VHH binders against q07589. Designs and how they scored, part 2

Target 1, 356 residues: q07589
Amino acid sequence: MSRILVIGAGGVGVITALSLWLKKESDVSLVVRSDYDRVLKHGYTIESCDYGRLEGWRPHHIYSSVEDAASAADNQGYNYIVVTTKNIIDGPVNSRVSNIIRPVLEKNKELHGPQLTTHILLVQNGIDIEKEIWAEFPREQYRYTVLSGIQLIGSTKIGSGHISQVGQDHLSCGAFDPQDAAAIQAANDFVRMYSNEGQNFVEFDPRVRYSRWKKLLYNAAINTSTALVGLDVPRCLEFGVNKKSTEIEVFHPAMREIIAIAASEGIIIEEEFITMFTEITRKKVFKPSMCVDCEKGQLMELEVILGNPIRIAKRNGVATPTLSILYNLLVLVQAKLKERKGLLKFDEKTATLVDE

## First folded at step 6 (VHH)

Design d2
Fold by ESMFold2 at other seeds, look of step 7:
Structure d2 (fold): chain B 356 residues (1-356), chain A 118 residues (1-118)
Amino acid sequence: as target 1 above (356 residues)
Amino acid sequence: QLQLVESGGGLVQAGGSLRLSCTASGSTYAMGWFRQGPGKEREFVAVISGSGGKTYYADSVKGRFTISRDNAKNTLYLQMNSLKSEDTAVYYCAAEGYSSGWYSFDYWGKGTRVTVSS
């Protein structure tokens, strides 16, 4: 029976833990930070379009930190680490994915040496998110795989210990390394352990890099634009000059730049997806995830969505005039969010940042 | 190690055509062309899938250049038509390799020079 540690107890993380728990094929642990005492005492209240209403629910184990999960006296090691946190590589160093998972990798190594392969599933947006893991954990010293989770779900924490899921869960899971047989098997095993027949959708993704670059058309062009201006997609389209300029001069050029960057990395994405992503969101009167995060005062996944592709473009000689403007303006928005959270300080007397 | 050898470069007048070839020492995944003009950074030109069924072109060459491949000969081609002076560059053949857990353009030729004169 696989031992699974889910990191991140937002709407996505809690439903992830619930889906695994309901299948009854794994031992499910969840790291719960601010709500730990509430959930320990009362459990979760969950209203789910997939699973109905649950009261007083919790997974097999809960912990207040990853360090506590790794240090637990009965810890036999975790087969899977499922990371559902937002990937904010320009945020605090303790929030970096490599630092978040390190206690578990170190403990697994202490307990089992090379005999336990740790499967790290990144349920996070963006491209090149696996590279930090590979850089920080040399494979001659650690036994692990890195798996990709692309998730579409409408699940939100609406109060302490209270989760509302109004959009059906769809997860695509695959191996970042398409030639790693162990990773491919682990991804297929996770699909099986996560599947609740008739209640959610989960599938194996045989082409992780293609899928992530394709999704980036939406994330790098549309999600970012709505976050910058605080508008849903229909308003962005209708408010444009002659009701056309947003689509023609912002969304489509940004998407074409992403396609060119992917191509310079050997990944060919069909141009029909430019219109597909625009049309499926044209009549969706709600704010995309990055827009919502910004409104809540939360840091954006800016670097994995825009920063990383722009760095690739510079290396490969691909022009990105539209993405570069979006990125530089969103860097300012991100700095404003950091200042409000106390992560940056600006001295108005000197008109300079305070070094810290 | 996979080796790539370009050929077909030369001097051509503006408006003219050239065909570049790149032979690989073995089978390959996706392949592409990059170029570096005098005093400029290397830039992406075109890519073709391993099967040859999908292609993509940089905006600066779209409609003028055609990438193709012959997998039986392990050979990549770039047909360059309506050449302009700004197409003057050393053209590099690239092929996807597998290393460090992903596919990337790890193999590069030494390049073939194309000079477009007025």
Scores: ipSAE 0.395, ipTM 0.792, lowest interface PAE 3.7, mean pLDDT 91
Fold by ESMFold2, look of step 7:
Order: structure tokens, then sequence, then C-alpha cells
Structure d2 (fold): chain B 356 residues (1-356), chain A 118 residues (1-118)
């Protein structure tokens, strides 16, 4: 029976824990920071298009911190660490994924040495998100794999201990290292443990790099544009000049630039996906996740969605005029959010930033 | 270690054609062409999948250049037609390898020079 620690108790993390719990093939732990006391006392209220209404629900174990979860695993450890937090590499250092997972990796190593391989599943947006993990945890010292989770779900925390899921869960899970047999097996095992046939959709992803670049068409063009202006997709399309300029002069050019960057990395994405991502969102009156994060005053996943592709483009000689404008404007939006959160300070007397 | 050797560069008049070749010392995944013109940074030209079934071209060469490969010979080709003076560059062959647990264009040839005169 696999022991699974889910980190992040937002809409995605809670439904992830619920899906695993319902399958009854794993021991499910969840890190619940701000809502810990509420959830411990009353459990979750969940309204799910996949699973119906649940009241007073808890996974097998709830912890207020990753450190507490790691300490509780003294005799067993965790087979899987599922990271569902936003990946904000330009944010506080303690929010870095490597720092978040380190207590569990160290405890697993203490308890089991090389006998336990820790499977780290990143259910996060963006490209090159695995590189920090490989850099911070040398394979000579740690036994782990890194798995990719690409999730399409409409799930939101709408109150303390209250989750609303209105979009069906589709998860694609695969190995970042396609030559790592242990990672491939672990990804397939996770698909089996997560699958609730007839209620959600879960598949093994044999081409993680391709899948992440493909999703970036949506994320780098549409998710970012809606975040910049605070509008849902249909409004972005209808408010454009002649009801056309957003699609023709923003969304599609940005997506073409992503396709060119991916190609310069050896990943060939079909041009038909440009039209597909536009059309599947054209009539959906809802705000994409980055837009929602910005409106909630939360930092955006700006670097893994736009920063990383643009840096690749610079190295490979690929022009990104549309992405660069979007990125530079969103850097200003991110700085505004950081200032509100106290993560940077502007001295109005000198008109300069105060360095830390 | 995988080695890539380009050939076929030379002097050609504008409007002319040239075919570049790149021989790999072993099997490869995706392969591509990059170029660096005088005083310019390196830029992407074209890529082809490991099987040869998918291709992608930079806008500046689309319709004029054709990338292909012969996996039995471990050889990549670039057919360059309707050449322009701005196509003057050193052309580099690149191959996707597997290193540090992920695929990337890690292997590069030394380049072959193409000069387009008017």
Amino acid sequence: as target 1 above (356 residues)
Amino acid sequence: QLQLVESGGGLVQAGGSLRLSCTASGSTYAMGWFRQGPGKEREFVAVISGSGGKTYYADSVKGRFTISRDNAKNTLYLQMNSLKSEDTAVYYCAAEGYSSGWYSFDYWGKGTRVTVSS
C-alpha cells in the first residue's frame, strides 16, 4: 500500500487526495497549512462534479506542515510526494520546491537509505520545472524519481474547508526522464491508484516534454493575457478590435512563438493546436488560473510559464516579440503583487527600489 | 560521444541552390540546423523528428529550405533553394541527445560555411 503525501491544500490538492482516498489503494496524507485546525475539527465539504457532495471528509492523515508530516513518517516514510503548490521561482526562497520537499527526502533517506525510492510528482505548470530538483538532490546521495502531472481540472477552494469542483479531472502522469524504468513504473502505478473509472480520466504520459510544451500554448498565450487584463477569455475575444484583434494579434502570434521555441528544442508541436486551444475556450465564461491568482493578490507562475521559454528562445535565436511584451508587462504586475505582500519595497523619496 | 560532421557548404549565387549534409557517428533523436551570419547571433533554421515524420522551419526559410534525414546512413540533409544574400552564414548541425536525465540539443558540429553572392 503506497504512502502518499500531498503538499498543497488548494482545489487541486484536495481533489487529488480525495481521488486517491476513494480508490482505497493508498495511505493518503495531506499538508493543510492555514486551514489545519478547521479541517481537523470539521473535515472538508466538497461539491464535486466527479464525486458528488461530501461532508466532513478527511484523508487518512492531515498535517500542518511538511516538517510535521516528515516526522510522523519515522517508521515508514512516503513512497510519493505530490506537489500541487504554485511554482513561484521568483518568490520567497522557502517556497522553492526543493526546500518544500527536502524534509521528506531527508527523512526517507534516514529511515531507509537506498531501499526506498521517493517518487516526486510535480502537478505544476510550466517547463523545466524538474531541473531544480535534479540540481539540488544529487543522485549519488538521494534515491528518487521526478514525475510530471499535467492536470486539467476546474477545482477551487471557496472557503475554509470548502472545495468546489465544476470541471472534470483529467490527469496525465509520466516520467520526466523517459529512460528511467523506475520512474515509468511509478507513473503507471500512480495512474492506477488515482483512477476512478467512470468518474475521472487518468492516463500515462509517454512524452512529458511534448505534453508540457503543448500545454504552454494555452498557458503562455491565453492564461497570461487574461491575467494582464483581468478578463475571461470570451470577453478578451469580443472586446478586441473588430472582435478579432485579440485572437489574430495576441493569442495566435504568442502560440506560434511557443511552437517555434519548442521546435528549437527538438519538440515539434502541430499547428492545429493553436486553433484548438482558442476554440475550446472561446465560449467558456470563466477566468483562467493565472487571472484568478492575480485577482486574489497571489503571485503568478510567471517564470515557469513565460520566463523559461523566453530564456530558451534567446539562447536558440528564436524571435519572441509577442511573448516578450506579455512577459515584461506581467513582470510589472508581479512586482505590484510583491510590493503589496511586503516582498519588495519602493522608496518614494528616492524613486528607487530598496534592496534587501 | 556522438560526433556530427557537416559538409556541402560553399559559394553560390543568389537564387541558387545548395545541399548540406551532416553525418552522425551514431543514432540520434531529433536533429536540426542552426546558422550564424556575419555579426549575428546563432539562429534556429529547421528541425526534424527522430523518425523523420515531422518537420518545422523558421519563417525566414519556410518554402525555400527542406530538411530530411536518412537514418540508415545516420545523415541529416538541408536542401536550400532560392538562396538570398541574407542566408550567408556558418550552418551548424545539432542533434538531440540524452544527458543528465533529459533530452536536449547537446551535440553540435563544427559548422560549414555558406556564402551567397549577388
Scores: ipSAE 0.358, ipTM 0.764, lowest interface PAE 3.8, mean pLDDT 90

Design d6
Fold by ESMFold2, look of step 7:
Structure d6 (fold): chain B 356 residues (1-356), chain A 120 residues (1-120)
Amino acid sequence: as target 1 above (356 residues)
Amino acid sequence: EVQLVESGGGLVKPGGSLRLSCAASGFTFSSYAAAWFRQAPGKEREFVSVISSGGKTYYADSVKGRFTISRDNAKNSLYLQMNSLRAEDTAVYYCAAPDYSEGWYSFDYWGQGTLVTVSS
């Protein structure tokens, strides 16, 4: 029976833990930070379009930190680490995925050496999110695989210990390294452990890099633009000059730049996806996730969505005039959010940042 | 190990054509994408074109409609047919292939380059 640690107790992480728990084929642990005491005592209240209403629900184990979860592994360790936190690489150092998962990897190595392969599933947006793990954990010293989870779900935390899921749970899971047989097997195993027939949709993704670059058309062009202006997609389209300028001069050029960058990395994305992603939410009066994060005062996944592709473009000689404007404006929005959270301090008397 | 050797560069008049070749060895060429890049004197390297393992192609806007990338997997060869050449196409052209280790999703192997000069 697989021992699975889910890290991140937002809407995605809690539903991930619930789906695994309902299947009854795994031992499910969840790291719950600020809500730990509330959830430990009373459990979760979950309103789910897929799984129904649950009261007082808990996975098999709940921990207040990754360090505590790792310590509790005893001689068993974890087969899977499922990271559902937002990847804010320009945020606090302890928010980096390598730092988040290190206590578990070190404990698994201490307890089992090479006998236990740790499967690291990144359920996070963006591209190149796996590179930090490969750089930080040499394969000679650690036994692990890196898996990609692309989750399309409408699930949010609406209060302490309260989760509302209004969009169907849809997960695509695959191996970042398409030549890693152990990763491919682990991804297929996770698909089976996550699948609740008739309630969710989960599938194996044989081309995770392609899938992530394709999703980036939407994320780098639309998610970012709506976050910048605080508007849903229909308003962005209707408020544009002649009701056309947003798609013609912002969304489409940004998406074409992503296609060019992906091509310079050997990944060819069909141009008809530009129209497909533009139309997918044209009539849906909802704010995309990055816009919602910004409105909640939460840091955005700016670097993995815009920063990383722009860095690739610079390395490969691909022009990104539209993405660069979006990125630089959103860097300012991100700095504003960091200042509000106390992660940046500006000295108004000197008009300079305080170095701390 | 991985080896990429370009050929076919030279001097050509504006409006003319050239065909570049790249001989690949040391990896399973048919399984991976392959690309052309170029670098003009004093400028940064820039992407030109890519062909996927399945034969799908993509071209930079500056060359679209004038250049055609192709591959012959039986000969482990990559080609670039360059038509309607312009002075701005003057550059050293490089064949690129992916690294088979960590970082597979980027082009880490490069040939020595072949010079294309477009001048009257």
Scores: ipSAE 0.191, ipTM 0.666, lowest interface PAE 5.9, mean pLDDT 89
Fold by ESMFold2 at other seeds, look of step 6:
Structure d6 (fold): chain B 356 residues (1-356), chain A 120 residues (1-120)
Amino acid sequence: as target 1 above (356 residues)
Amino acid sequence: EVQLVESGGGLVKPGGSLRLSCAASGFTFSSYAAAWFRQAPGKEREFVSVISSGGKTYYADSVKGRFTISRDNAKNSLYLQMNSLRAEDTAVYYCAAPDYSEGWYSFDYWGQGTLVTVSS
């Protein structure tokens, strides 16, 4: 029976654990931080459009840290590590995905050496998110695969131990390396273990890089712009000059630049998606995730959504005038958020940044 | 062993044309995208054009309408037809192909390049 460790106990992580638990084909562990005592004593209260109302629910195991989860592993170790945290690579160093998962990889290696392959599923936004893992865990020392999870669920923690899911659980799972047969098999196995017939939708994604670049049209152009100005998409469109300037001068140029960058990496995205992403959001009066993060005072996934594609563009000689303006303004927004959280300090007497 | 060999470079007057070829070997060419890049003296490498395994194409803005990328899978060959050449097109042109087994970059294999000089 596969042992699965889910890291991140927000709306996505808790429903991920629940879906796996309901299928009864895996041993499900969840790392719960701020809500640990509440969940230990009372379990989760879950209101799910897919899975119904649950009271007092827990997965098979809960832990207050990844270190505790690793220490509690038996001689089987963990087959899957499912990361559902936001990926803030310009944030605190101990929040880096590689540092978060290291205790489990080390324990699996200690118990089984090369005989256990650890399947690392990244349920996170952005592109090139797998590169940190490949850089930090040399393949000659560690046996693992890296899998991609694109989740379209609408699930939110609305209180301590209380999850509200109003958007369907919809997961696309695939291998970052399309030549890695073990990764492809592990992704298909995860699809089977996650699938609850008639309640959710889960599918194998045979072309992960294409899918992530395509989603980046929305994330790099629309999610970023709304975060910068604090508006939902309909307001961004209606408030523009002649009700047109936002899409013509901001959204569409940014998306064209993403298409050019993807092309320089060998991924051709159809131009029809430029208008498609604008039109499917035109009437949706809600703030995209990056905008919501800003309003909550939380750091944005800025580097994996915008920084990484710009760095690729520079290496490949692709011009990004629109993306670069968005990125540099959002770097200032991110710095403002970091300052408020005590991660960055400005000395107003000298008008300089304090390097500590 | 993957090999990419460019040919067809040379000296041409502004407004002229050249056709570059790239012979591929050591992999199943028809299953992969292939691209042209260029590097002018003193500048960084610049993306020019890509063609997918299925024949879809994309061009950098600087060459769109003047250059045409194509492939012949039966001959394992990639081509770049360059028309209306300008002095700014002077560069070493590289053929590139991916190795998806590496996982770090889309284009891992590169030819040695062929020089194109556009001069009066």
Scores: ipSAE 0.327, ipTM 0.740, lowest interface PAE 4.5, mean pLDDT 90

## First folded at step 7 (VHH)

Design e3
Fold by ESMFold2 at other seeds, look of step 10:
Structure e3 (fold): chain B 356 residues (1-356), chain A 118 residues (1-118)
Amino acid sequence: as target 1 above (356 residues)
Amino acid sequence: QLQLVESGGGLVQAGGSLRLSCTASGSTYAMGWFRQGPGKEREFVAVISGSGGKTYYVDSVKGRFTISRDNAKNTLYLQMNSLKSEDTAVYYCAAEGYSEGWYSFDYWGKGTRVTVSS
């Protein structure tokens, strides 16, 4: 029976743990931080369009930290680490994905040496998110695979121990390394363990880089724009000049720039997806995840969604006038959020930034 | 290792045409053309999928340039029509490589010079 550690207890992480738990093919552990005491004593209250209403639910195990979860793994370790936290490259060092997962990788290595391959599933937005893992954990020293989870779900934490899922769970799971047979098998196994027929939709993704670049059309154009202005998608579309300027002058140009950048990396995305992603939330009165994060005072996944593609564009000579404006304005928003959190200091006497 | 050799560059009058070729020493994934004009940074021009079924062009060349490939010959082409002085550049062939889980344009030719006179 696979032992699965889910890291991150936001709306995505809790529903991920619930889906695995319901399938009854895995031993499901969840790292719960701020809500740990509540969930330990009372469990979760979940209102899910896929799974109905649950009260008092918890997975097989909960832990208050990854370090505690890794210590408990001294029985057998974990086959899968499912990372559902936000990937904030420009955030605190301890929030880097490599640092988050290190205790589990080290414990698995201590317990099993080369006999256990750890499958790291990144359920996070963005492009090139796997590269940190490959750089930080040399494959000759660690036995692991890196898997991609692209999740299209409307699930949020609405209170301590309370999860509301109003958007159906669609998960695409595949191997970042398309030539790694162990990774491909692990991704297919995860699809099987996650699938609850008639209740969710989950599939194997044979073209992970293509899929992530394609999703970036939405994330780099719409997630970013809504975060900048604090509006849901329908309002962004209706409030535009002549009810058209937002999609014609902001969303579509940004998406075309992403298509050009992907093409400069050999990944060709069909232009029909510009229309598809513009329409997918036109009538859905909710704020996309980056907008919600910004309004909650939380750091945004800015670098993996905009920074990384813009850096590729600069290296490849691809023009990004729309993405560059969005990025530079959002860098300022991110700096405001960091200052509010004490992660940046501005010295008002010298009018300069203090670097620590 | 994979080798790429461009050919077909030369001097041409504005409005004229040239066809560039790039022969690979083996089979390839996606392939593309980049260019670097005098005093400019390298810029992306066009790409074609490994199968040849999908293409993409930057706006400045769309409708004038056609990328194609012959996989039996491991050869990439760029048909350049209605050439303008701003198309003057060294044109580089690039081929997608695979290394430690990454696909990227790792293989590059040495370039072929295209000069468009006004």
Scores: ipSAE 0.456, ipTM 0.828, lowest interface PAE 3.2, mean pLDDT 91
Fold by ESMFold2, look of step 7:
Structure e3 (fold): chain B 356 residues (1-356), chain A 118 residues (1-118)
Amino acid sequence: as target 1 above (356 residues)
Amino acid sequence: QLQLVESGGGLVQAGGSLRLSCTASGSTYAMGWFRQGPGKEREFVAVISGSGGKTYYVDSVKGRFTISRDNAKNTLYLQMNSLKSEDTAVYYCAAEGYSEGWYSFDYWGKGTRVTVSS
């Protein structure tokens, strides 16, 4: 029976743990931070369009930290680490994914050496998110695979221990390394363990990098623009100059720039997806996830969605006038959020940032 | 490891044509062309998929340049028509390699010079 540790207890992480738990083919552990005491005592209240209403629900194990989860592994360790946290690479150093997962990798290595392969599933937005893992954990010292999870789900924590899922769970899972047989097998096994017939939609993704660049059309153009202005997509479109300027001067140019950047990396994305992503969201009166994160005072996944593609564009000589404006304005929004959270301090006497 | 050799560069009058070739020492995945003009940084021009079924061109060359490949000969081509002085550059062939668990443009030729005069 696979032992699975889910890290991150937001809307995505809790539903991920629930889906695995319902299948009854894995031992499911969840890291719960701020809500730990309340969830331990009362369990989760879940309202799910896929799974129905649950009261007092808990996975098999709940921990208040990744370190506690790793210490409790006894002699078995964890087969899968499922990372559902926001990837804020410009945030605190302990919030970096490599630092978050390190206690589990070290404990697995201590318990089993090369006998246990750890499958790391990154259910996070953006591109090049796997590179940190490969850089920080040399394969001669650690036994692991890195898997990609692209999840389309409308699930939010709406209170302590309370999850509301209003959008159907669709997960695409694949190997970042398309020639790693162990990773391909692990991704297929995860699809099987996650699938609940008739309740969710789970599939194997044979072209992970293509899929992530394609989703970036939406994330880099629409998710970012709505976050900048605090509006849903229909409002962005209707409020534009002549009801057209947002679409023709912001969304479409940003998406064209992403297509050019992907092409400069050898990944060719069809131009018709520009129109498709716009039309799919044109009539949906809800705020995209980055906009919601910003309104909740939470840091944005800015670097993996805009920073990384812009850095690629600069290396490859691809012009990004639209993306660069969006990125530089959102850097200011991110700094404002960091200041509110005490992660930056501005000295008003000198009009300068205080060094940390 | 993989070697790329460009050829076909030279002098041409504005409005003229040139065909660049790039021969790879082995099979490749996606391949592309980049260029570096005088006093400028290297910039992306065009890419073709490993199978040859899909292409992409930057706007400045779209409709004038055609990228193609012959996988039996491990050769990449760039047909450049209606050349302008702004197309003056050293043109580099790039090939996607598999390394460090993923594909990237890791292999580069030494370049071939194209000069377009009025």
Scores: ipSAE 0.573, ipTM 0.870, lowest interface PAE 2.4, mean pLDDT 91
Fold by ESMFold2, look of step 10:
Structure e3 (fold): chain B 356 residues (1-356), chain A 118 residues (1-118)
Amino acid sequence: as target 1 above (356 residues)
Amino acid sequence: QLQLVESGGGLVQAGGSLRLSCTASGSTYAMGWFRQGPGKEREFVAVISGSGGKTYYVDSVKGRFTISRDNAKNTLYLQMNSLKSEDTAVYYCAAEGYSEGWYSFDYWGKGTRVTVSS
C-alpha cells in the first residue's frame, strides 16, 4: 500500500487527501499547519460537489509540520510527496518547494538508501517549477521522480477546518521527464489511486510541458489581471471599454505572447485556446486563485506564472509588451504584500529599501 | 552529436524571395529558425513540429515566410517572400534535443547570411 504525504491543507490539499482516502488504496497523511489543533480535535467539515458533506473527517494521519511527518513515518517513509502549496520562489526561503520537501527526502534516503524511489508530485501552477528540485537534489544522490499535477478544481478553505468544493475536480497527472519510465509508471499509478469513478475526473498527461504552457494562457493573462484589479472575470470583461477592451487589449495580447514564448521553446499551442480560456469563466462570478490570494494579503505565485515565461522570452528574443507591464505592476503589488508581512522594509527617512 | 548545416542565403532585392535550407545529420524533433540582425540579439522567427503537422510564425514574418520540412531528407526549409530590409540577418537553424528531462533547442547551425537591399 502506497504511503502518501500531502503537503498543504488549503482547499486543494484537503480534497486531494480526501480523494486518495476514499479510494482506500493508499495510506494518506496530511500536513496541517495553522488548523492542526482544530482538525485534531474536530476533524474537517467538507462540503463537496464531488463527494457530498463530510463532518469530522480526517485522513489516516495528520501532522503539524513536514518535519513531524518525516519523523513519524513509522520508519517506513513515503512513496509519494504531493505538494499543493503555492510556489512562491521570491518568498521566504522556507516557502521554497525544495526546502518544504527536504525533510522527507532526507528521511527516505536515511531509511531506504537507493531502495526507495520518492515520487514528488507538484500540484502547483506555473512553468519550470521542476527545475529547482532537479538543481537542489542531484539524481545520483537522491532517488526520486518529479511528476506534474495540473488541477482544475473549485475548492476553498472557508474557515478553520472547513472546506467548500463547488467546482468538480479535474486532475491531469504526468511525468516532467517524458523519457523517465519510472516517473511515467508512478504518474499512472497515482491516477489510479486518485480516481473515484463517477465522482472526479482524472487522467494521465503524456505531454506535461505542453499542458502547462497551455494552462499558462489563462494564468498569465487572466489570473494576473484579476489579481491586479481585485475583480472576478465577468466584471473584468463587462467593465472594459465597450465591454471588449479587457479581452482585446489585455487578455488576448497576453495569451498571444505566451503562445509565442512556448513556440520559441518548441511547444506549439493552438490559437483557438485563446477564445476557450477567455470564455471558460465569463459567466461565472468567482475570483481566480491569484486574485483571492492577493485579497487575503497572501503572496502570489508571480514568478512561476509570469517571471519565468518573461525570462524565457528575453533569452529567445520574443517580445512581451503586455506581459511585461502586467509583471512589473504585480511586482509592486507583491512588494506591498511583503512589506505588510514584514518581509520587506522601507526606510521612509531615506526613501530607500532596507536590505535584508 | 546532431549537426545542422544551413544554406541558401545571399543578397536579394527588397520584395524578392529566398529559400533557406538546413540539413540535419539525423532525425530530429521540432525544428526552428532564429535570426540575428546587425548589432542585435538573436530572435525567434518560426518553428515546425517534428511531424511537420504544426507551425508557428512571429507576427513580423507571418504571411511572408513559410517553414516546412522533409523528414525523409532530414531537411528544414524557410521560404522567404516579400523580403524587407529589416529581414537582413544571419539565419540560424535550430533543432530540439533531449536535455535534463525535457526537449529544448540544443542544436544550432552556424548560420547563413541574408542581405536584403534597396
Scores: ipSAE 0.485, ipTM 0.835, lowest interface PAE 2.9, mean pLDDT 91
Fold by ESMFold2 at other seeds, look of step 9:
Structure e3 (fold): chain B 356 residues (1-356), chain A 118 residues (1-118)
Amino acid sequence: as target 1 above (356 residues)
Amino acid sequence: QLQLVESGGGLVQAGGSLRLSCTASGSTYAMGWFRQGPGKEREFVAVISGSGGKTYYVDSVKGRFTISRDNAKNTLYLQMNSLKSEDTAVYYCAAEGYSEGWYSFDYWGKGTRVTVSS
């Protein structure tokens, strides 16, 4: 039975743990930070379009920190680490994915050496998210694979220990390294362990690189624009000049720039997806995740969605006029959020930033 | 390691045509063309998939340039029509390699110079 540690107890993480738990093919642990005491005592209340209403639910194990989860596995490691936290590389250092997973990787290495391969599944948005893991954990010293999880789900924590899932779960899982047989097998195994026939949609992704760049059309153009202005997609479209300027002068140009950047990396995305992402969201009165994060005062996944593609564009000589203005304005929004959270301080007497 | 050798550069009048070739020492995945104009940094021009079934061109060359490949000969081509003075550059052939668990444009030719007289 696979031992799975899910890190992150937001709407995505809890439904991920529930889906795995329901399949009865894995031993599911969840790291629950601020809600730990509530969940320990009362369990979760879950209202799910996929699974119905559950009350008092818990996975097989819960922990208040990754360090505690690693200690509890002292004679047995974890086969999978599923990271569902937001990847905010410009955020606090202790929130970096490599630092979050390190206690588990070090424990697995200490106890098992080459006998246990740890499969790290990144259920996060963006591009180049696997690079930090490969750079921080040399593969000759650590036995692991890195898997990609692209998830389309409408699941939100609406209160302490209370999860509301209103959008059906669709997970695409694949290997970042398309020639790593162990990673490919682990991704297929995860698809099997996560799949609840008739209730969710789970598939193996044979082209992770392509899939992540394709999803970036939506994230870099629409998710970002809605976050900047605090509007759902239909309002962004209807409020535009002549009801067309947002689509024609913001969404489409941003998506074209992403397609050009992907092409400069050898990944060719069909241009009809520009229209497709606009049309599938046109009638959905729902704020995308980055917009919601911003309204809740939470930091955005800005660097993995915009910063990383722009850095690739600069290296490859690809022009990004639309993405660059979106990015630079959102850097200001992110700084405002950081200031309100006490992560950034501005001295109004000198008109300067205290921590440079 | 994979080697790439460009050929076919030269001096061409504005409005003229030129065909670049790039021969690889072995089989390749995606291949592309980049260029570096005088006083500028290298910039992306066009890419073709490993099978040759898909292509992409930057807007400044779309409709004027055609990228193609002959996998039996391990050769990449760039047909450049309606050349403009702004197309003056050293053109680099790039090939996607598989290294360190990922595909990336790791292999580059030495370049071939194209000069367009206005």
Scores: ipSAE 0.482, ipTM 0.837, lowest interface PAE 2.8, mean pLDDT 91

